# Miniprotein binders against E3 ubiquitin-protein ligase makorin (MKRN): the designs that were tried, part 27

Target 1, 323 residues: E3 ubiquitin-protein ligase makorin (MKRN), of Arabidopsis thaliana (Mouse-ear cress) (q6ids6)
Amino acid sequence: MSDRILCKFFVHGSCLKGENCEFSHDSKDPPNNVCTFYQKRICLYGSRCRYDHVRAASNLPLSSDSESLDRSISTTPSRHLQQQGDNNDGDKSSNVYCIHPREYPICSFAAAGDCPRGNQCPHMHGDLCNTCGKKCLHPFRPEEREEHTKECEKKQKHIEALKQSQDIECSVCLDRILSKATPGERKFGLLTECDHPFCIQCIRNWRSSAPVSGMDVNSTLRACPICRKLSYFVVPSVVWYSSPEEKKEIIDIYKAKLRSIDCKHFNFGNGNCPFGASCFYKHAYSDGHLEEVVLRHLGSQEGETVITDSIRLSEFLGGLQIF
Short names: E, the ipSAE of ESMFold2; O, the ipSAE of OpenDDE; V2, 0.75 times the mean of E and O plus 0.25 times the DockQ between their complexes.

## First folded at step 11 (miniprotein)

Design a4 (from v8 with K37T E55M; at its last look DockQ between E and O 0.80; V2 from the best seeds 0.72)
Fold by ESMFold2, look of step 11:
Structure a4 (fold): chain B 323 residues (1-323), chain A 81 residues (1-81)
Amino acid sequence: as target 1 above (323 residues)
Amino acid sequence: SKVTIVVTVEGDPEELKRIARSLKFLAKKLGLKVEVTIETDGKTITVKVEGSPEMVEWFRMLLEILAKKYGAQVTVEEIES
């Protein structure tokens, strides 16, 4: 079918959708749009259907159980927006309607993965999603197919990442990080400047340690316990990475999740956040508008935002759930 | 210059095995001379660490993280100068 199909109801002066109609109101556009649900005797729109009802056989006309006398509906008082679309050769069928293909639901059992009726099911089965193996893709709703495909691939990618992360051990305690008892313990603590894996507990405890007097606390505690590279932030994650690109994705997803949460230290403009423009949380005023980020003027600061040791990333991540 | 510390770790025998395994790994990764001795009762580990003052302190902090994680008690003595 064409993407500009003539509205059957507009042609007969009965379309009440106006400018919001999905079909063409140009009399030059093609009118033919065959209703497949009518051929299956499940069209509930009848004479009000926007699709053409084609006859199944010439010598055996399709019988309609709904050709009852419909005089009660014709006596209903008219309303300003009453739907009145008719297009028949004089047959008045009031209780037989055609559901538009896009509006017909798919079988919920097939969509969930298993229909006990199989090929004998009287309901429409969705198209197979090759990723999850379920018949859940509606044949006539491409927007829903796209949405499912995107989310299904995202879920599968996450499952694969979890599988690859199962054997990774903490560089301090040597425990398999994803084998720990609670979800809060089953998290990596990523360092941005190196690739040594830590469980979130070990790296948090490292950063909260009290070194002997005379050691620079910031350069000691923000260094990787193994390679001593400085990483100012620790990013918790339920999965590990196999490439620098995957690492960046984990960090970006984490930052995006935090930006949906109001910063307690900014406190809607009534407080001061020690991370300033580098803060991962949302800096929004009470009316919802965001704090503006400005470029620094030459000669007033060296162009960097100060970061204080008093705010640890783990404090901002307390009860947050991270996949 | 080099310093030597002796660290005594007391705790559950199974947890001490995990601590000892981790300490041997960390010593190797940090390039430190470390001796780990499991005492006769299995409830005590003695750890002797030799190196620069900063690296010995670095190792001690990691040891204390492990001890805290596994509920072990730590006693530290410096024996050389």
Scores: ipSAE 0.644, ipTM 0.897, lowest interface PAE 0.9, mean pLDDT 72
Fold by OpenDDE base, look of step 11:
Structure a4 (fold): chain B 323 residues (1-323), chain A 81 residues (1-81)
Amino acid sequence: as target 1 above (323 residues)
Amino acid sequence: SKVTIVVTVEGDPEELKRIARSLKFLAKKLGLKVEVTIETDGKTITVKVEGSPEMVEWFRMLLEILAKKYGAQVTVEEIES
């Protein structure tokens, strides 16, 4: 019985060769894991090929049965018709477009998870991403691998951060912040100077409270309700942080977002922003130029002008009696 | 000086239980002596707060945030100085 290897295309109902297929169309024959490109000596994957690099043994049985049947059949001298058959055997050099390995698409099914065709898939499977468990890394596109790895790690970090954030309760209302009925309230209000969790609503309500006369309003409303540390900022976040570095990242992303928004108080130079150059919003003029950060020389008593690059909004807000 | 305030909070019984839980937690975090009584009708909670004027006011502000959040009404009944 000739060990005919099952046609991969036939198994998928996509064999256009029919009876002229070099591979078996009998479903009883062993599945063809052989690299057809390697058989054709055009496999560019080499040892990285997911298919077996088996050369078809040309078992042409040289049946050497040269039975010398001596049949002496006679001499008739049939004529020299020089038909110049212009056998323009147009060498149909089957341009086996050696598609560069980099141009081969990976199997979308394997990239999404499992390929239902498994090892019989006609498409190349990507390499396994260790982060997402999917065969989505293109073996010959390092740039796409790097991009996928970076975005995959970022997504997994975010999923893990969201998971850890599920059990975080608001220090005022004791609701699990991410479990709040109203989706808009499923946000943390991060304080810059302490790690007490608040829902965005409770911390906004605190900052909008009216203390009775005799308390410093600014110090009270900017204090943490729990530890009384002053935080000039409330940073809205959908996640709670697990590290100081992650907290900083959340704050910096938020500050970067605010710097893209025009300051309503600056009003393209037509207004007065009480925060000046320490404003978190964009101070751009109508022509798009930015307000020059006047480096306020805080005169130290010793005459060294410490150019404090970052006049924190904190220092400026200490002097603003908001009437 | 030590101040005592008595605050009545009226509202939905289930929301008042949530307020009461939060107030007890906040009192513990702030180091305040707070007594929270749920009245027999369940529609009223009485909150007795004892502390410095500053910390009593601080706690009152938190109570008002909770009350407003849950649609409860707040009445300050007594201020003992």
Scores: ipSAE 0.743, ipTM 0.942, lowest interface PAE 0.5, mean pLDDT 77
ESMFold2 (binder alone), look of step 11: mean pLDDT 76; pTM 0.677

Design a5 (from v8 with Y70W; at its last look DockQ between E and O 0.81; V2 from the best seeds 0.73)
Fold by OpenDDE base, look of step 11:
Formats: C-alpha cells, sequence, structure tokens
Structure a5 (fold): chain B 323 residues (1-323), chain A 81 residues (1-81)
C-alpha cells in the first residue's frame, strides 16, 4: 500500500507542483489530515489541533541484510587524479521560511461562514466567534480577535436594536417610523427628557409650529406634544433605544457629531451665536483655534457660585432692563 | 373658560382616515374631548375640540401637523359656546 499521503491541493485541483509534488496525486491514497505545523514542531494548537499530530516516521532504512555473494572482482590501481573539484556546495539552505503562526492567514471561507473544504482545507481555520457563528477569530492574533469581537458585538446589538425599532409608531402620525415610504423620513426624533417616540418629520413640524398669541412659544414648541416635558433639542436616530444607557449613547454620539460641525451663527468668529459656549456646534475661528469657554460665575442668591459654561445671551439680556 | 373649535379637514379619503385615527389617539392621550366625524363623501372630516384655550390650541397645532403631512386643507371655525 502506498505510504504516500494525498496532496490536499491536488484533491481541490489547486496543486501547482504537478508531478514534482511531495504528496500523492493518487485519489486512492489516504487523505492528508496531518498537521504540517506539528511536523515542523511549530503547532501552537497542541491537543486542540484539528489535524493529526503525526510525526513523519523517519524512514530508518531497513538494513535488508541481503547476503550479497562474494564476487572477488580485481584490484586495478586507478590513478589519484587530485581534481580540485570546487565543491561549490551551494548550501541551498532551503530557507524554510518558518512563517510564524501569526503570519499565517486564516481560511477566508471559514471566516465568512462554512469552508467547502471542511477539515481537508489546507488553510488554517479561525476559532468560532460566539456572536456571529463564523470561524473568523485568528488563533495567534489576539488583537484581531479582540477587534472582531468588539465590532461583532456592536453590529449584533445594532441589528437587535433595529429589529426592536421596527414596530415603534410615531406618537403623532401613528406610522411605523422605520416603514415610512420616504427613506429620509425613516428616523426617530428622540427627546432628551421623555421616551415618547416621534418620527423626525412630526417632531420637526411641531418645533416649527406657530401657536396663537398668549402661549409661550418657546416652552410650547420645546414641550413634548404628549407629556409637555421640555426638551431643548431633538436627536435624529435610525434606531429606538431599549435602555436609558442606549438613549444616552445615541444622544452623546449625536452631540459629538455636532461638535465637529462649524457653527453657522459663530461663523468662524465673524458672527454671533445666541447659544455662546453652550452651542452644540463647533466654535472655531478660521485658523482652527476654538473659542475660549469663558466660565461665568453666576452668583446664586444663596451665595453658591454656580460656574456655568454658558449663559445664553438671551438670559443675560433678559436681565438687562433696557431703559 | 372652555373654548370649542370646529376644524374641517379636506383631503384624500384614505389620508383622512389616517388623520382621523391619529386625532382620536391624540385626544385620548391628551385627555381632550374631541369628536371626529368623517363626512359622507369621505373627503371631509369634521373635528370638534372642547377644552381650555391652551388645550384647544395644542390640539389644533397637532391637527395642522397631520394635515400638512398628508396634504390636507384645514379650516378652523371658532364656535363661541
Amino acid sequence: as target 1 above (323 residues)
Amino acid sequence: SKVTIVVTVEGDPEELKRIARSLKFLAKKLGLKVEVKIETDGKTITVKVEGSPEEVEWFRMLLEILAKKWGAQVTVEEIES
């Protein structure tokens, strides 16, 4: 029986070595499940290796003691020609580039889902990610494993949040917000101070309404249409939140995004922003330096100096009796 | 003082059904006395709102948002009660 191990690449029609392959190209030979890393003594999987940890049997030449007969062939003393053969022993140091296990790529098919080659795959399969069910975790790159795990959990949480968000109706128009015909309208308008769901259009239309004379316009328009709690801003979101923590995260991400956008009212220092340092937008000058936050001490009547990051000019002007 | 307003909303019959559903929901959520009648032509809804001046205006503003969303026309009549 041929002691040759079947070429994994030949079985898959991908052997480029052809007849010069060290492995059998006979389909009758046993499949090569041998761990090449274990043969090289570099298998870090140990007993967890999916490949057989078989060492190549050293072909100890069986010294067949063939009793070869005594043929007495004669003595002719052929000359010592000292040919200085330049033994250019080109040490073909076969730089067996011992590719470090960290440099071995994982099987892209196993990382994407199932590898069609299964256990016969010549490539290393990653470890199973418990979140996505894919063999995408590189066994020898802990940094890539951590990055994948973090991204995969984030993506899964987002998918779950999107699923829960599908049934959320707008408190004004009763449309399922994510099912709206116009893609641009498939957004929630989150209020900071209450959990009443609104589509971005209905809450924007509320904020742009004109109450009749006698109502405080600012309190009315900033109130929730349902519960009258005041929210100073509306946060657009593609997802509804399941927890207060998720709501806070959505709000904080939005605030961080607004801080990267130049304030049109500040206009690189050429304008006046009515929000001052409490503006959600970036107050940067044309040279890129930020407006200095002048901490104003508001004396409370009780003698506690509340350091406010920003008195709105309107609150400051409301105390100026213009004579 | 209680104020009564009558609001007529004209538009597409299917859109008006959606407006009427929303108005009934809002009335219940706000605790307002609101009557919503779909007229026989289906192209008009009559909305009677009773409440304080603030409550009536609050509801009117919501109705205007709904009407604007569906391209319906709104006529407001104040009925002195």
Scores: ipSAE 0.743, ipTM 0.943, lowest interface PAE 0.5, mean pLDDT 78
Fold by ESMFold2, look of step 11:
Structure a5 (fold): chain B 323 residues (1-323), chain A 81 residues (1-81)
Amino acid sequence: as target 1 above (323 residues)
Amino acid sequence: SKVTIVVTVEGDPEELKRIARSLKFLAKKLGLKVEVKIETDGKTITVKVEGSPEEVEWFRMLLEILAKKWGAQVTVEEIES
């Protein structure tokens, strides 16, 4: 049975501490109007506080954990709040003088989007996150600020990409790609060398076609059905892009996934990959080291090297297994 | 050097409308001389494609993808001008 107090941030879905929270995330524990500043030993209002001052059962050393997380304090704004020694007047607020800036909690209502007290709130308001519009950025926990900012922007970027992707139609079948029945069908097939959208089914079926004799299969099936630009791989994606930077990110994520998989054609150095430098799979030898890409360097009239293409060492030496 | 094929596509009327819409779009995007006629029974479309052998084959492969997607039967007849 838990004797902890229910986290009010958890109850409202706004707890920023998650599993590191000192309060209960068990909905069966008592919900109450407990002062978070007092629980963290930083309430400055004493008996004037409108929230209940109830001591939680805590075994976390306040100064030890706080100091390990904060190497230095710029301007040290909490210096004027510190006093000599302990306060032994019997006031339950006596522990407030052990506060470090990192342990100063932010207002849960402001962090959730709106504080009814506004600027008269007795609790510290976090800094505004420009992405979600909430005052949830703790001024003295830079790692939490950075983590929220990155995750919040990533989430917002994904939502915007999904919103922009809803009306995209396949260049072959004209279906809205994200309106298909199953998750496996609700995918775009990106081509690296052009911006024509395809549903994954249509572009994969194109690449599985059998053209009549007399057409070069690779140059036909690897070409975009619309503009004929060659792309060696189809990159599946659940969203479409609005910029070249977003396209590159989608491709890089997929490429990184494939680089964890050994290329069957390279075969640990014993085979030749027909995709060469364009291959997304891992080209590793049996000992684990990666194949180095050897750039072709040509002299020029100016005496500078001219890079014309990148080739693999195995391509340079042909199909032989020796150097 | 130009060839002409006539393709008959038979299937469900609603799927044939989708196929016809896509074929007209593709003809425009590819710059091909293509005629698409939906027959009065609504269960058949007739497609006439004129172009180089490569262009006609390219279009035929796209037509086969659309037919496969929507369960239509395709019959191809090559004719010359």
Scores: ipSAE 0.651, ipTM 0.897, lowest interface PAE 0.9, mean pLDDT 72
ESMFold2 (binder alone), look of step 11: mean pLDDT 70; pTM 0.609

Design a6 (from v8 with F25H; at its last look DockQ between E and O 0.86; V2 from the best seeds 0.74)
Fold by ESMFold2, look of step 11:
Structure a6 (fold): chain B 323 residues (1-323), chain A 81 residues (1-81)
Amino acid sequence: as target 1 above (323 residues)
Amino acid sequence: SKVTIVVTVEGDPEELKRIARSLKHLAKKLGLKVEVKIETDGKTITVKVEGSPEEVEWFRMLLEILAKKYGAQVTVEEIES
């Protein structure tokens, strides 16, 4: 192929780019600018396309002229047959090129879930997403396909969790937690050490109660009102869990949120946190380094060491050092 | 070391029915001797709780949570005298 391809617009009239044209304005250069998207029946520019729209069988006189095409036609027909008229009918005002397959739009009606023209639609339909049932997956944008699939599956998992959570009643007020009037009321208050469901209002009110003297405040208010198991934190969630794994995920998300906040009890190493290794807040010293977590040594009758749980370094050392 | 308290809850009749339902359920769940009576005026329930001092206080705290939730007024009296 020659160094340059003859400009289609120069040949048929004045090119709007003039001397800045990326194609040749030398009439001796070859006019080899066939649109490959037209060959595949997917060119959407029609007469505005800067490339030539020719059939593959008629492109080279030296090639075998077959009355039947070797390629199977698997795509739906496009309106490209309307484009066999005048290619220069007046759409010349800009740098209009046959675009990359990635830049072809898909039918917005099909992508939204319902195209009224069905199989007769002249526009490209996206591939079907098996999760949401919409034809919204662009055939040539794999990054958009992956992004939609991840978000769509995430949305569906959330919807299923909400459906499974609908019948769960608070152990105190007996109301269905997700049937409450406001979104702020439609939250569970999870306890880490037991599986009793509470609405967020009831469990927070429990923890703000004032017990009569003679009852230890922390051990009473940190206990589950039903089973007495101590839980250091209440974890808010708009969904309930169906498995221990889902419970852990909910708790871990909340922990991550709180770990951006300095623990007032740890006070940069100058205080003792009453929650120890169970604390969800950040335990950072004044220099910004985090408190180290040390595996808990457990003695045995045989003299063997058994490791059962992690503890914070401040618990191990007493937390009296000044930095 | 058993004590008895009588708790009077005043409020909206529909909310009192919800409170009474919850208190009966909590009493069964906690294994406590509790009597719940909706008074004839429909604006008052009377709750009698018998148990150890700790058990009675635990139930009273739950009762006050329900009353606060539904905007009801609570009056507590000990009757062991």
Scores: ipSAE 0.653, ipTM 0.898, lowest interface PAE 0.9, mean pLDDT 73
Fold by OpenDDE base, look of step 11:
Structure a6 (fold): chain B 323 residues (1-323), chain A 81 residues (1-81)
Amino acid sequence: as target 1 above (323 residues)
Amino acid sequence: SKVTIVVTVEGDPEELKRIARSLKHLAKKLGLKVEVKIETDGKTITVKVEGSPEEVEWFRMLLEILAKKYGAQVTVEEIES
């Protein structure tokens, strides 16, 4: 039985060596899982190599049989032609560029999911990401592994949140919010103070309703249509939350986004924002400096200046009959 | 005092079925006494709401949101009881 290992390139029809291949071109021979770099003593992966670190046994047959055969033939003379062959044995030191393992690219196919070449792939496969099931983790780039893991987990969490959000119905119209015909309406309107789901349209329509005279308009329109808890703002979201922490994250991301948008009422200092420093929007002047948050000392009668943090927009909106 | 209103909602039969379902759900969630009748033509629903003035108004506002969403017309009749 030939101890020949099958040529990985032959299996792929890509062997350019043909009959001069060191590896078998018989499909019956065992697949070449041998590290060619280890055979060449240039495998930088060591024990982390996915290929077998087998040295080709140099079966140089010790042809022992120095049988004796005979004597004779003759003498003719040593013409001394001193051809100074400049054997410039240019030691083609094949600069085997020992590509550092860190610089070795991973197989893009394995990183995408499936490598059609499997274990016969000439490229290094990444390690398996437990989150995405892809061989995309570079074995020698811990920073890229960490970055991938973080982004992969975040993406997976978002996909899961989207799946859980598919069955959430609007408390008013009973539509599955993410299944609405109009893509622009496939948003939740999150209330800060309760967990009643609304489609963005129904909660906007509620906040734009006109109650009959004698109802406190502000309290009514800011109340949850279901539980009457007051929520001063509605947070648009493409996902519903599974936890209070996720709800907070959605709200905080939205508030951060609003803080990047210039307040139309402040108008770069040329206007008056009724919300003052408690505005959700950016109060920046034309030069880009921010409005100083004048910490209003609420004078308690007892002389302790409680530096109340920025009067929440909520507290200020309670006093403003703007409608 | 309890107030009773009768609200007529006119529109597409399939949209009215959706409105009627939502109204029945809202009534249950709010604890309101609401009767929702789909008329025989299927183009009209009659909604009777009984409650406090605030509760009735709250429900009316929700009904108008639903009607507006589905392009239905709303007529409100106050029945002094």
Scores: ipSAE 0.747, ipTM 0.944, lowest interface PAE 0.5, mean pLDDT 77
ESMFold2 (binder alone), look of step 11: mean pLDDT 75; pTM 0.670

Design a7 (from v8 with L32F; at its last look DockQ between E and O 0.85; V2 from the best seeds 0.72)
Fold by OpenDDE base, look of step 11:
Structure a7 (fold): chain B 323 residues (1-323), chain A 81 residues (1-81)
Amino acid sequence: as target 1 above (323 residues)
Amino acid sequence: SKVTIVVTVEGDPEELKRIARSLKFLAKKLGFKVEVKIETDGKTITVKVEGSPEEVEWFRMLLEILAKKYGAQVTVEEIES
């Protein structure tokens, strides 16, 4: 039986050592899953090693007590030539660069899905992510595991939200909103005060309608076409929400996005925004300082300063980009 | 007072079927008295709306949104009741 350990890299056509490989390149030798680093007592993976931690059996030299006969061959006193052979035993300390387990990369194939090399892969496989089913979690990088888990859960929740959103019809046109021919129209117009779904086009068209004289235009156009609840703004979304919390998150993300955009009407302090401090857009001056939110204390007579969160009046006109 | 309007919507037959479906749905959801007739040519829808001035106007506005979306033409006739 060949005591030679088959080169795992050779089996995969990836051995760069060729004939200088310490491992067998004979395909007839049994494939072993033995950890060579463990045999060398340098395996940093410990119990997480993908390879079998088998110690090489110490070949105890069978002391063959071969009674080799006493042949008395003679004495010749050959001379003491002190050749100082500088045995520069260059200690080829094979710097087995013990790559710290934290620095060892995970198998990209296993991280992407299935590794075609399976258990014979020379690379460390990551731990299984329960969310994506991929072996992408680095066993020794907890920070990357946490980051991946957080992103993966967020992506999965978004995919699920998109799936649930596919069957949502516009309350006006009855089109499945995400199935609209024009990609730009595949958006919901969320109303803050009710849960009636609208496509962005139908709700924008409602907000741009001209009611006949005698109706309060502002109340009518801000009313939900179905339930008449007033919603001051329309939030464009690519997903429909499954919970009030998710709705709030969509709205808050949108509000945060608008707060990063400079108000064209404020125009860095050179303009007049009809919304004042209640604009959704950023009221920053040219030097970058923000307009001070003068909290208008609506003095209720009974001294409780209801800090009305200044309903940003741009909630009113964010629909009235009449371009 | 109740007001009656008759709205004629002209357009593509397939788009008109979509408009008619939406109008019937909206009428039911809003509780409005609305009659929607697709004419025999399939190119015209006649919509009769009966209600308060507010209800009639509300429904007219919805109809105009639908018509505009599908490129249909709208004619409104007020019928004194």
Scores: ipSAE 0.705, ipTM 0.930, lowest interface PAE 0.6, mean pLDDT 77
Fold by ESMFold2, look of step 11:
Structure a7 (fold): chain B 323 residues (1-323), chain A 81 residues (1-81)
Amino acid sequence: as target 1 above (323 residues)
Amino acid sequence: SKVTIVVTVEGDPEELKRIARSLKFLAKKLGFKVEVKIETDGKTITVKVEGSPEEVEWFRMLLEILAKKYGAQVTVEEIES
C-alpha cells in the first residue's frame, strides 16, 4: 500500500544495496514490469532481463514530454521488438539494449531547446538541427530528420521574409503594412505586373471604386494607382518579396490554393464566371473534369493566344472576392 | 481642358493628418497640382486639385480610398476652367 516500487533484486535475493536501495524491500509494494536499470542505461542483463527494456518516460521523473509524444503511437512495438530477440548485439557491453535503436526516445527538454540536466541527462539527446538550434533530430530515424529539416528550413525562410518585410510602406497610405492592428490588415496586395507595394485594404478599395463617366472602369481599376501598369488580380500575401523568383512563388502558391476551390460563378458548368480563363478558382464540371482553356490567336505575330476577359468591376465585385 | 475640384474631407483629426501626409506625397510623386490645408477645427481638410479631367479624377479616386480607409466623409465640388 506504499507508493514505492518493489525492488526486483530484493525479490530475487540479489539486492546489494540493502537499506540504501532506492526501491521498496516490502513484498507488498507493486512491481514494475519496466526495467528501471535499462532506463538508466546500466542494465547488464540484456536479453536475460526479466523486465521490459523500454525508453518510456512514464517510469522516470523527467519523462512527461515523452509520454505526451508517445500516447498517440501506443502501437509502437518497442516491447514487441524486445520480445523478438533483438538482444544479441554487444552482449559483453555494459550498455546492451533490448530494443532497436530506432525505438529509443529522445529527451523532450533537449528537443525543445534546453535540457536542465545537460550532459548528466539519462535520456538520449537528439542531434542538433543547425537551422533551429534544437537537439531534436533522432539519430536513428532518417525519415523524421528529413521531415524536420524540410519544415524547419521552410519556417526559417518565412521568418526571414517577414523580417525583410517589416519596413515596407504602402504606396498610397504610407503606413508600414505589417504594423497594422489586426492580422487581416497586415497583408500586402501584390500586383503581378509591377513592384509597387500596397496594403491589401488600399488596393482593394482602389479596385472597388466607381470612376466618373468618361473613364474605362476595367482599365482604370486594374491599373496600378502609381505606375498605371495593368494587373488583373491582386494577390494577398503576409510577406513581401526581395526577388522576382520570390514574387512568382507567392503568386503560384496563391493560385494553387484557389484552384482547389470550386468557382461559385462557374457553378459546375451551369454558370458563367466573369473572370473566365483569368479566374484562379477551379472550373470543374459536376463529373470532375476541368474546363478547357481555349487557345486563340488574338493578332499579329506577337499576339498572345490566351484570351483574357475584361469586365466592369462595379457590376461584379460584390459576387467575387478580389484577387 | 483643365478642370479644378475642391474636396472637403471631414473626420478624426489624427486620421486627417495621415490623409494629408499621403495626399501631399502622392501629389508630388505623380506630378499633380494640389493644395492641402488642415482647417483650424482640425476635423476638416480642404484639397484643391487642378489638371486635365483624367488627372483630377485619378487623384480624386486616390483621395476617396484614403478617406474610406480612415472613415472620413468626402464632399466634392467641381470648378470649371
Scores: ipSAE 0.648, ipTM 0.900, lowest interface PAE 0.9, mean pLDDT 72
ESMFold2 (binder alone), look of step 11: mean pLDDT 74; pTM 0.655

